# Designs tried in a protein design chat: VH-VL binders against RNA-binding protein 12 (RBM12). Part 32

Target 1, 78 residues: RNA-binding protein 12 (RBM12), of Homo sapiens (Human) (q9ntz6r430to507)
Amino acid sequence: FCVYLKGLPFEAENKHVIDFFKKLDIVEDSIYIAYGPNGKATGEGFVEFRNEADYKAALCRHKQYMGNRFIQVHPITK
Short names: E, the ipSAE of ESMFold2; O, the ipSAE of OpenDDE; V2, 0.75 times the mean of E and O plus 0.25 times the DockQ between their complexes.

## First folded at step 18 (VH-VL; framework fv_imsidolimab)

Design z4 (from x1 with light chain N58Y; at its last look DockQ between E and O 0.88; V2 from the best seeds 0.71)
Fold by OpenDDE, look of step 18:
Structure z4 (fold): chain C 78 residues (1-78), chain A 121 residues (1-121), chain B 112 residues (1-112)
Amino acid sequence: as target 1 above (78 residues)
Amino acid sequence: QVQLVQSGAEVKKPGASVKVSCKASGYTFTSYYMNWVRQAPRQGLEWMGMIQPSEGETRYAQKFKDRVTMTRDTSTSTVYMELSSLRSEDTAVYYCARSGWDTGDYYFDYWGQGTLVTVSS
Amino acid sequence: DIVMTQTPLSLSVTPGQPASISCRSSESLLYTDGETYFYWYLHKPGQPPQLLIYLGSYRASGVPDRFSGSGSGTDFTLKISRVEAEDVGVYYCMQSIELPYTFGGGTKVEIK
């Protein structure tokens, strides 16, 4: 039950992803924030949820705000 | 037809609080953000914050975060904006304005008629 | 905060003549979804503001085709091909790519 995140704030950290998906059961060590070759965040990431209900709930948070920016939440195959 | 109807004009003393209401109708109340935008005399439009009606989560502009409280009553489809510690600079017309949540349309397509709040000693 | 800068501050136009308003943002308003989260509003006297253009170039419902929005990134333009009396008011640009939402300072359009 993985989702693809797009439009993440460049300063986003794991804690921000956890907070964004508050009350949803995230698989430990499943959060990935992508960085480019230049060491800068790409605004992309991934996270896995432990159950289908939370996964579906996570998808419903599409275009909701993480900090000052809204982010995209898309379904993805692990 | 979508309608946003706001409460009437208010006159307050400095240091007091004001609570403006915005009653929504003609659409699914919980599917859209409600925003508050004000305009002081001879000034432009200023976004104050927004409330997510389903969960009641709020986002406030930094300028107002310590003084503004936005709430909603889903049973009456009404949003409230309370501004405390009023100053003369808070004299303005306050608008509620709808924006998309489910749709992700972050623009204000419908507006209330506005509420004049006058702060004077 | 993203700063929105409008020019000119005011514009007096002869009826039937075109008008052009510029808005510049301090940061790009192009989002990762390919959309530009930029908007034009018109605030007519005695009325609440009303949406004219959304996402940079799309006319809102009921907006005459004499209004057009263009631009990308940080530079945007609202054009009125033939200004009418009913177009009088203050025009505002706005961004919603990040919080807080911010407006331009406004452009007052009057009829000569």
Scores: ipSAE 0.686, ipTM 0.930, lowest interface PAE 0.8, mean pLDDT 95
Fold by ESMFold2, look of step 18:
Structure z4 (fold): chain C 78 residues (1-78), chain A 121 residues (1-121), chain B 112 residues (1-112)
Amino acid sequence: as target 1 above (78 residues)
Amino acid sequence: QVQLVQSGAEVKKPGASVKVSCKASGYTFTSYYMNWVRQAPRQGLEWMGMIQPSEGETRYAQKFKDRVTMTRDTSTSTVYMELSSLRSEDTAVYYCARSGWDTGDYYFDYWGQGTLVTVSS
Amino acid sequence: DIVMTQTPLSLSVTPGQPASISCRSSESLLYTDGETYFYWYLHKPGQPPQLLIYLGSYRASGVPDRFSGSGSGTDFTLKISRVEAEDVGVYYCMQSIELPYTFGGGTKVEIK
C-alpha cells in the first residue's frame, strides 16, 4: 500500500513526512525522498502504509499542507 | 446558498482584545478552511491566518502569530478570531473568507460582510 | 514571503474603454500539478472583496466575459475590454502557492 508524493518542500525530511501522515500506520523505513543528480531535492517521495484503511486516508490528504506548502499524494500507477 | 455572517462593529482601547465571529451556512462547515483577512484604512488586504474547523488546526501569518487565536464551534458552524494587545494600527475591517479544504482550492470564493474594529484611546 | 507587485497604482478610464492591470510575483506561481496559483479580486466600495479570476485565467461564477486574466510564472495581466461604472473599485492580485497568502498592493480603477 504505497503512495507517491510530489511537490514536497525543498527542506522536507523523513520527520516531516511522518508528521504529515500522523495517526496513520506507516512503514517508517519505507519513506523515500528523492534527490536529483545534482544533489538537490526533486520534491518527490514515496511512503508505504501497513493497511488499506490508512492508505486510503493518506490519499485523502492530497493537496494538504506540509509546512507552508501543500503537497500531492498519488496512488502508484505502475 | 453559501453565507458568511460576521458579528458587528467594535470599538476598543489600546491593550484590549477583540473577538470577531463568522457564522457559516449553506455548505458543509468542516469541509472548508476559514480564513481571516483584514484591511486597514487606505491599505491593502492582509491575510492573517486560517483554521480548519474539523480538527481546529490553525495556521497564522508570522506577523500575527503571538497575538491571534482562531477557534471554532462546530455545533453552531461559527469561527472566531481573537486579536489581543490591540494597537491603533489594528484599526481595520476584518473579513472571514472561505477556501477549499477537501478540494485543495486555496482561494477565497465567499467572504463575510466585514467587521470594523476601531482601536482608539 | 512572496511579494506581489501591482502596476499601475491608479487608473482613470473613460467609460466604455479598455483597461489593463499588471501583477508580478517575486517567485514563480506555477505548481508541480501544472496549475498557476494566482488570483484577481475586486473590492468595490461598501462591499467585501469578490473573486474575479482563479488559477491565473479562469473567470469565477457570475463574472462578465469582459474580464480576462492571462500570464504565467511571475507576470500576470487582468484586462477589462470595456469598463463600466460597476467596475469601479480596487483590484488585488493574490498568490496561494505558499503560506502566508499575499496580495498585491491594489490598483484603484476610477471612471473619468
Scores: ipSAE 0.625, ipTM 0.897, lowest interface PAE 1.2, mean pLDDT 91
ESMFold2 (binder alone), look of step 18: mean pLDDT 92; pTM 0.941

Design z5 (from x1 with light chain G34D; at its last look DockQ between E and O 0.88; V2 from the best seeds 0.69)
Fold by OpenDDE, look of step 18:
Structure z5 (fold): chain C 78 residues (1-78), chain A 121 residues (1-121), chain B 112 residues (1-112)
Amino acid sequence: as target 1 above (78 residues)
Amino acid sequence: QVQLVQSGAEVKKPGASVKVSCKASGYTFTSYYMNWVRQAPRQGLEWMGMIQPSEGETRYAQKFKDRVTMTRDTSTSTVYMELSSLRSEDTAVYYCARSGWDTGDYYFDYWGQGTLVTVSS
Amino acid sequence: DIVMTQTPLSLSVTPGQPASISCRSSESLLYTDDETYFYWYLHKPGQPPQLLIYLGSNRASGVPDRFSGSGSGTDFTLKISRVEAEDVGVYYCMQSIELPYTFGGGTKVEIK
């Protein structure tokens, strides 16, 4: 139950992803924030949820705000 | 048809609180954000914050975070904006304005008629 | 916060003549989905503000085609091809790419 994140704040960290999904059950060490060759964040990331209900709830957070920026949440196959 | 109807004008003393209501109709209440925007005399528009009616989640402008409280009643499709510790500079017309949530359309397509709040000693 | 700067502060236009309003943002308003989260509003006297243009160049429902929005990144323009009496009011640009939402200072349009 993985989602693809797009438009993450460039300063986003794992804790921000956790907070964004509130109390949804995230698989440990599943949060990935992408960085480019230049070491800068790309605004993309991934996270896995432990169950389908939380996964579906996560998708409902599409275009909700993480910090000051809204992000896209898309379904993706792991 | 979409309608946003706000409560009437208020006159308050400095230090008091004011609670303005915005009743929504003509659309699915929980599918849209409700925003509050104010305009002080001879000033421009200023965004105060927004509430997500389904979950009750709020986002406030930093300027107001310690004084503003936005709530909603889904049974009556009404959003409330309470501003405490009122100051003379809080004198303004306060508008509620709808924006997209499930659509991600972050613009204000419908507005309330506005509520004048006057703060004077 | 993203600062929105409008010019001019006021504009007096002869009916039937064109008008142009500029808005500059302190940061790019282009989102990763190739949408520009920039908007124009008109605040007519005695009425609440109303949406004119969304996402930079799209006219809102009921908005006459004499209104057009253009621009990208940080520079935007609202044009009125032929100003009418009903176009009188204060025009505001706004960004919503980042919280808090911020408005320009407004441009007052009057008829000569």
Scores: ipSAE 0.533, ipTM 0.901, lowest interface PAE 1.1, mean pLDDT 94
Fold by ESMFold2, look of step 18:
Structure z5 (fold): chain C 78 residues (1-78), chain A 121 residues (1-121), chain B 112 residues (1-112)
Amino acid sequence: as target 1 above (78 residues)
Amino acid sequence: QVQLVQSGAEVKKPGASVKVSCKASGYTFTSYYMNWVRQAPRQGLEWMGMIQPSEGETRYAQKFKDRVTMTRDTSTSTVYMELSSLRSEDTAVYYCARSGWDTGDYYFDYWGQGTLVTVSS
Amino acid sequence: DIVMTQTPLSLSVTPGQPASISCRSSESLLYTDDETYFYWYLHKPGQPPQLLIYLGSNRASGVPDRFSGSGSGTDFTLKISRVEAEDVGVYYCMQSIELPYTFGGGTKVEIK
């Protein structure tokens, strides 16, 4: 039950992902935020949900705001 | 088909508050953000904020964050914008305008007719 | 905040002649979904603003084809191939890639 995040704000941290998906049951330690060779965020990430209902709710938050920028939430097949 | 109808003009004194309404019809009210944009005399357009009517979540421009409150009544398909601590520079025409929430179409396709708020002694 | 800078501030156009309006953004408006979150609005006297161009270059419903939008990244142009009397008003560019949404300062178009 994993989603791919795109367009994350440069300053995004795990706490921002948790807040964006508040009320949904995130698998502990499943939040991944990608960083480039220079240590700067690339705007990509992944997060896993414990159940299908929360996964589907997470997909519905596609193009909703994290801070001042909207982000993309995409399904992943696994 | 789609209509946004705003409340009438208001005259207020400095320090007062004003509450402008915007009644929506002809579309699914909870599928769209409602935005507020104002224009002071001989000035440009200024975005103030928006509300998602389904859950009532709001986003405000920092300039207005401490003075603006947006609310909605889903039973009447109406959004309200309240601006407090009015100053003379708040004299403006205030517009409501919808944008796509579910689709993320963040632009204004339909606008209300505008509400003139005049702030003077 | 993203600053939107329009030029010119005003222009007077003979009916039937072309007009061109420029807008520059302080940051790129191209998002990671390959869409450009840039728009043109027309504010005619006595009416609310109306959408002309959305997502960079797409004409909104009911907008005549004499209006065309072009540009990408940070530099955008609205062209009116043949200005008509009904085109009088103030034209605004806008971005929605980042909150707060911001407008250009406006370009007043009038007939001479």
Scores: ipSAE 0.719, ipTM 0.906, lowest interface PAE 0.7, mean pLDDT 92
ESMFold2 (binder alone), look of step 18: mean pLDDT 92; pTM 0.936

Design z6 (from x1 with light chain S96T; at its last look DockQ between E and O 0.87; V2 from the best seeds 0.69)
Fold by ESMFold2, look of step 18:
Structure z6 (fold): chain C 78 residues (1-78), chain A 121 residues (1-121), chain B 112 residues (1-112)
Amino acid sequence: as target 1 above (78 residues)
Amino acid sequence: QVQLVQSGAEVKKPGASVKVSCKASGYTFTSYYMNWVRQAPRQGLEWMGMIQPSEGETRYAQKFKDRVTMTRDTSTSTVYMELSSLRSEDTAVYYCARSGWDTGDYYFDYWGQGTLVTVSS
Amino acid sequence: DIVMTQTPLSLSVTPGQPASISCRSSESLLYTDGETYFYWYLHKPGQPPQLLIYLGSNRASGVPDRFSGSGSGTDFTLKISRVEAEDVGVYYCMQTIELPYTFGGGTKVEIK
């Protein structure tokens, strides 16, 4: 049950993803944040949830705020 | 028909608080943010913050974060904005304005009629 | 905070003539979903503000087709092809790509 994250803030870290999805059951070590050569987040990431209910709740957080910017949450199934 | 009806004008002394209400009708109250925007005399529009009515989550502009409290009552479809420690600079017309929740379309499509708050000694 | 700068501060327009208002943002308003989180509002005397243009160039419901929005990134224009007496008021641009939401300083449109 994986989601694709887009539009992540410049300073995004795993802790920000965990906080954004607080109360949801994230699979351990499943958070991936892409970083470019300059050490800045590229705006992409992935995270997996342990159950379908939390996966669907995560999709409902699409366009919700991480810090001062909203982010995108998209389904993936591969 | 979507309608936002605000409470009436208020006159306050410096240091007091004011609580403005905004009653919503004609839509699913918990599906939209409610924003507060003010306009002081001879000034432009200024966003103060917003509340998501389903869980009561708020986001405040930094300028107001220590003085503003936004709350809601889902049983009456009403949001409230309370501004404390009032100063003469807080004299303004205060508007509530609805914006999208699920779509992330955060523009204000419907506005209340405005509430004049006058702060003077 | 994203600064929104409008020009001109005021316009006096002969009825039936075109008008053009510009707004520049201090940061790009194009988001990674391909949308531009930029809007135009009209604040008529004695009324609350009303939405004219959303997401860069889309005309809001009930807004006459003489209003059009254009622009990209940081530079935006509102055009009124033929100004009518009912178009009098103060026009504001706004962005919602980043908190806090910010408005331009306004452009007052009057009939000559």
Scores: ipSAE 0.545, ipTM 0.870, lowest interface PAE 1.5, mean pLDDT 90
Fold by OpenDDE, look of step 18:
Structure z6 (fold): chain C 78 residues (1-78), chain A 121 residues (1-121), chain B 112 residues (1-112)
Amino acid sequence: as target 1 above (78 residues)
Amino acid sequence: QVQLVQSGAEVKKPGASVKVSCKASGYTFTSYYMNWVRQAPRQGLEWMGMIQPSEGETRYAQKFKDRVTMTRDTSTSTVYMELSSLRSEDTAVYYCARSGWDTGDYYFDYWGQGTLVTVSS
Amino acid sequence: DIVMTQTPLSLSVTPGQPASISCRSSESLLYTDGETYFYWYLHKPGQPPQLLIYLGSNRASGVPDRFSGSGSGTDFTLKISRVEAEDVGVYYCMQTIELPYTFGGGTKVEIK
């Protein structure tokens, strides 16, 4: 039950992803925030949820705000 | 048809609080953000914040975060904006305005008629 | 905060003549989905503001085709091909790519 994140704030960290998905059950160490060769965040990331209900709930957070910018949440296959 | 109907004009003393209501109809209340925008005399439009009616989640402009409280009543499709510790510079017309949530279209397509709040000693 | 700067502050136009309003943002309003989260509003006297253009170049429902929005990134323009009396009011640009939402200072359009 993985989702693809796009449009993450440059300063986004794991804790921000956790907060964004509130109390949804995230698989430990499953959060990945992508960085480019230059060491800068690409605005992309991934996260896995432990169950389908939380996965579906996570998808409903599509285009909700993380910090001061909204992000995309897309379904993907791990 | 979509309608946003706001409560009537208010006159308050400095230090007091004001609570403006915005009743929504003609659409699925919980599917859209409700925003509050104000305009002080001879000034432009200023976004104050927004509320997500389905969850009650709010986002406030930093300028107002310590004084503004936005709430909603889903049973009556009504959003409230309470502003405390009123100052003379809070004198303005306050608008509620709908914006997309589920669609991600964050433009303000429908507006309330506005509520004049006058703060004077 | 993203600063929205409109020019000019006011514009007096002869009916039937064109008008052009500029808005510049301090940061790009192009999002990762390819959309530009930029909007134009018209605030007519005695009425609430009304949406004219959304996502930079799309006319809102009921908006005459004499209105057009263009631009990209940080520079945007609203054009009125033939100004009419009913176009009188204050025009505002707005961004929603970042909280807080911010408006331009407004451009007052009057008829000569």
Scores: ipSAE 0.709, ipTM 0.933, lowest interface PAE 0.7, mean pLDDT 95
ESMFold2 (binder alone), look of step 18: mean pLDDT 92; pTM 0.934

Design z7 (from x1 with heavy chain E55D G56S; at its last fold request DockQ between E and O 0.90; V2 from the best seeds 0.80)
Fold by OpenDDE, fold request of step 19:
Structure z7 (fold): chain C 78 residues (1-78), chain A 121 residues (1-121), chain B 112 residues (1-112)
Amino acid sequence: as target 1 above (78 residues)
Amino acid sequence: QVQLVQSGAEVKKPGASVKVSCKASGYTFTSYYMNWVRQAPRQGLEWMGMIQPSDSETRYAQKFKDRVTMTRDTSTSTVYMELSSLRSEDTAVYYCARSGWDTGDYYFDYWGQGTLVTVSS
Amino acid sequence: DIVMTQTPLSLSVTPGQPASISCRSSESLLYTDGETYFYWYLHKPGQPPQLLIYLGSNRASGVPDRFSGSGSGTDFTLKISRVEAEDVGVYYCMQSIELPYTFGGGTKVEIK
């Protein structure tokens, strides 16, 4: 149950992703924040949820705010 | 029809606090953000912050974060904006304004009538 | 914060004549979802502000077709094809691509 994140703040870290998804059950060490060849964050990421209910709840966080930016949450196949 | 009705004008001394209310009707209260925007005399519009009535999550402009508190009462569909440590430069008309939440419509489609807050010694 | 710069500061227009207002943002307002989070508002005397244009070029409900929004990236324009008396007020551009939402300084439109 993996989602694709887009629009992440440049300074986003794992803790920000965790906070963004409130109390949803995230698979440990599943959070991936993408960086480009130049070492800069691309604003993209991935996260996996332990169950379908939390996965669906995660999708409902689409267009909600992380810091000062709203985040796209899309379903994706791992 | 959507309506936002604000409380009446306020006159305050410097250092005091003011609490303005905005009563919403004609739509699902918890499905939209409520924003506060002010306009000081001879100045433009300034966004202060917003609250999500469903869970009371707030986001404040940095300029006001230490002095502003936004709250809501879902039983009365009312949002409150309290501004403390008032200064003369806080004299302004304060508006509540609705914006989308789950739709991603980050614009203000309905506004309250405005509340004049005057801060003077 | 994203800075929104409007020009001109004021316009005095003869009824029936066109008007044009410019707004420039310090950063691109094109977001990762392909939308441009840019808006125009009109603040008429004695009334609250009202939405005119959303997402750069879409007229809000009830807004007459003499109003049009155009532009992309950092440069935007509001056009009124033929100004009417009811169009008097201060026009503001706004961005909502990121917090805090920020407005332009406003453009006052008056009738000659």
Scores: ipSAE 0.838, ipTM 0.954, lowest interface PAE 0.6, mean pLDDT 96
Fold by ESMFold2, fold request of step 19:
Structure z7 (fold): chain C 78 residues (1-78), chain A 121 residues (1-121), chain B 112 residues (1-112)
Amino acid sequence: as target 1 above (78 residues)
Amino acid sequence: QVQLVQSGAEVKKPGASVKVSCKASGYTFTSYYMNWVRQAPRQGLEWMGMIQPSDSETRYAQKFKDRVTMTRDTSTSTVYMELSSLRSEDTAVYYCARSGWDTGDYYFDYWGQGTLVTVSS
Amino acid sequence: DIVMTQTPLSLSVTPGQPASISCRSSESLLYTDGETYFYWYLHKPGQPPQLLIYLGSNRASGVPDRFSGSGSGTDFTLKISRVEAEDVGVYYCMQSIELPYTFGGGTKVEIK
């Protein structure tokens, strides 16, 4: 049950992702934030949830704020 | 029919607080942010902050964050904005305006009629 | 904070003539979803502000087609092809790509 994150603030860290999805059961160590060849965050990432209910709730947070910018939350198929 | 109805004009002394209400009707109250925007005399529009009525999460402009408090009452579909430690510079018309939370449409499609707050000695 | 700079500060127009208002942002308003988070509002005397243009160039409901918005990234223009008496007021641009939302300083349009 994975979601794809887009538009992350360049200063985003795992803690910000955890706070954004507060009260949802995130799979430990599943948080991934992508970095480009420069070492700068690309604004993309993904997170896995332990159950379908939390996954569906996470998708409903699409275009909600992380810090001063809103982010995208998309379903992903594996 | 979407409607935002604000409380009436207020006159306050410096150092006091004011609490302005905004009653929403004609739409799903918890699906939209409620924003507050003010306009001082001969000045432009200034965003003060917003509240998400579903969970009361607030985001305030840095300029106001120490003096502004936004709350809501879902049973009456009403948002409140309280501004404390009033100064003469806070004399303005205060507007509530909704933006799309559920759809991510972050612009103001409907505005309240405005509330004049006058801060005078 | 993203600074929005409007020009001109005021505009006096003969009825029936075109008008053009410029707005420039200090940062790009193009988001990673392909949308541009830029807007025009009109504040008529005695009324609350009203939305004219949303997401760069889309006319809001009920806005006459003599209003058109254009622009890209950081440079935006509102055009009124033929100014009418009902168009008087102060026009504001706004961005919503980043908090705090910020407005331009306004352009007062009046009939001369």
Scores: ipSAE 0.686, ipTM 0.897, lowest interface PAE 0.8, mean pLDDT 91
ESMFold2, look of step 18: ipSAE 0.651; ipTM 0.895
ESMFold2 (binder alone), look of step 18: mean pLDDT 92; pTM 0.937
OpenDDE, look of step 18: ipSAE 0.801; ipTM 0.948
ESMFold2, fold request of step 19: ipSAE 0.637, 0.654; ipTM 0.888, 0.893
ESMFold2 (binder alone), fold request of step 19: mean pLDDT 92, 92, 92; pTM 0.932, 0.933, 0.934
OpenDDE, fold request of step 19: ipSAE 0.835, 0.828; ipTM 0.953, 0.953

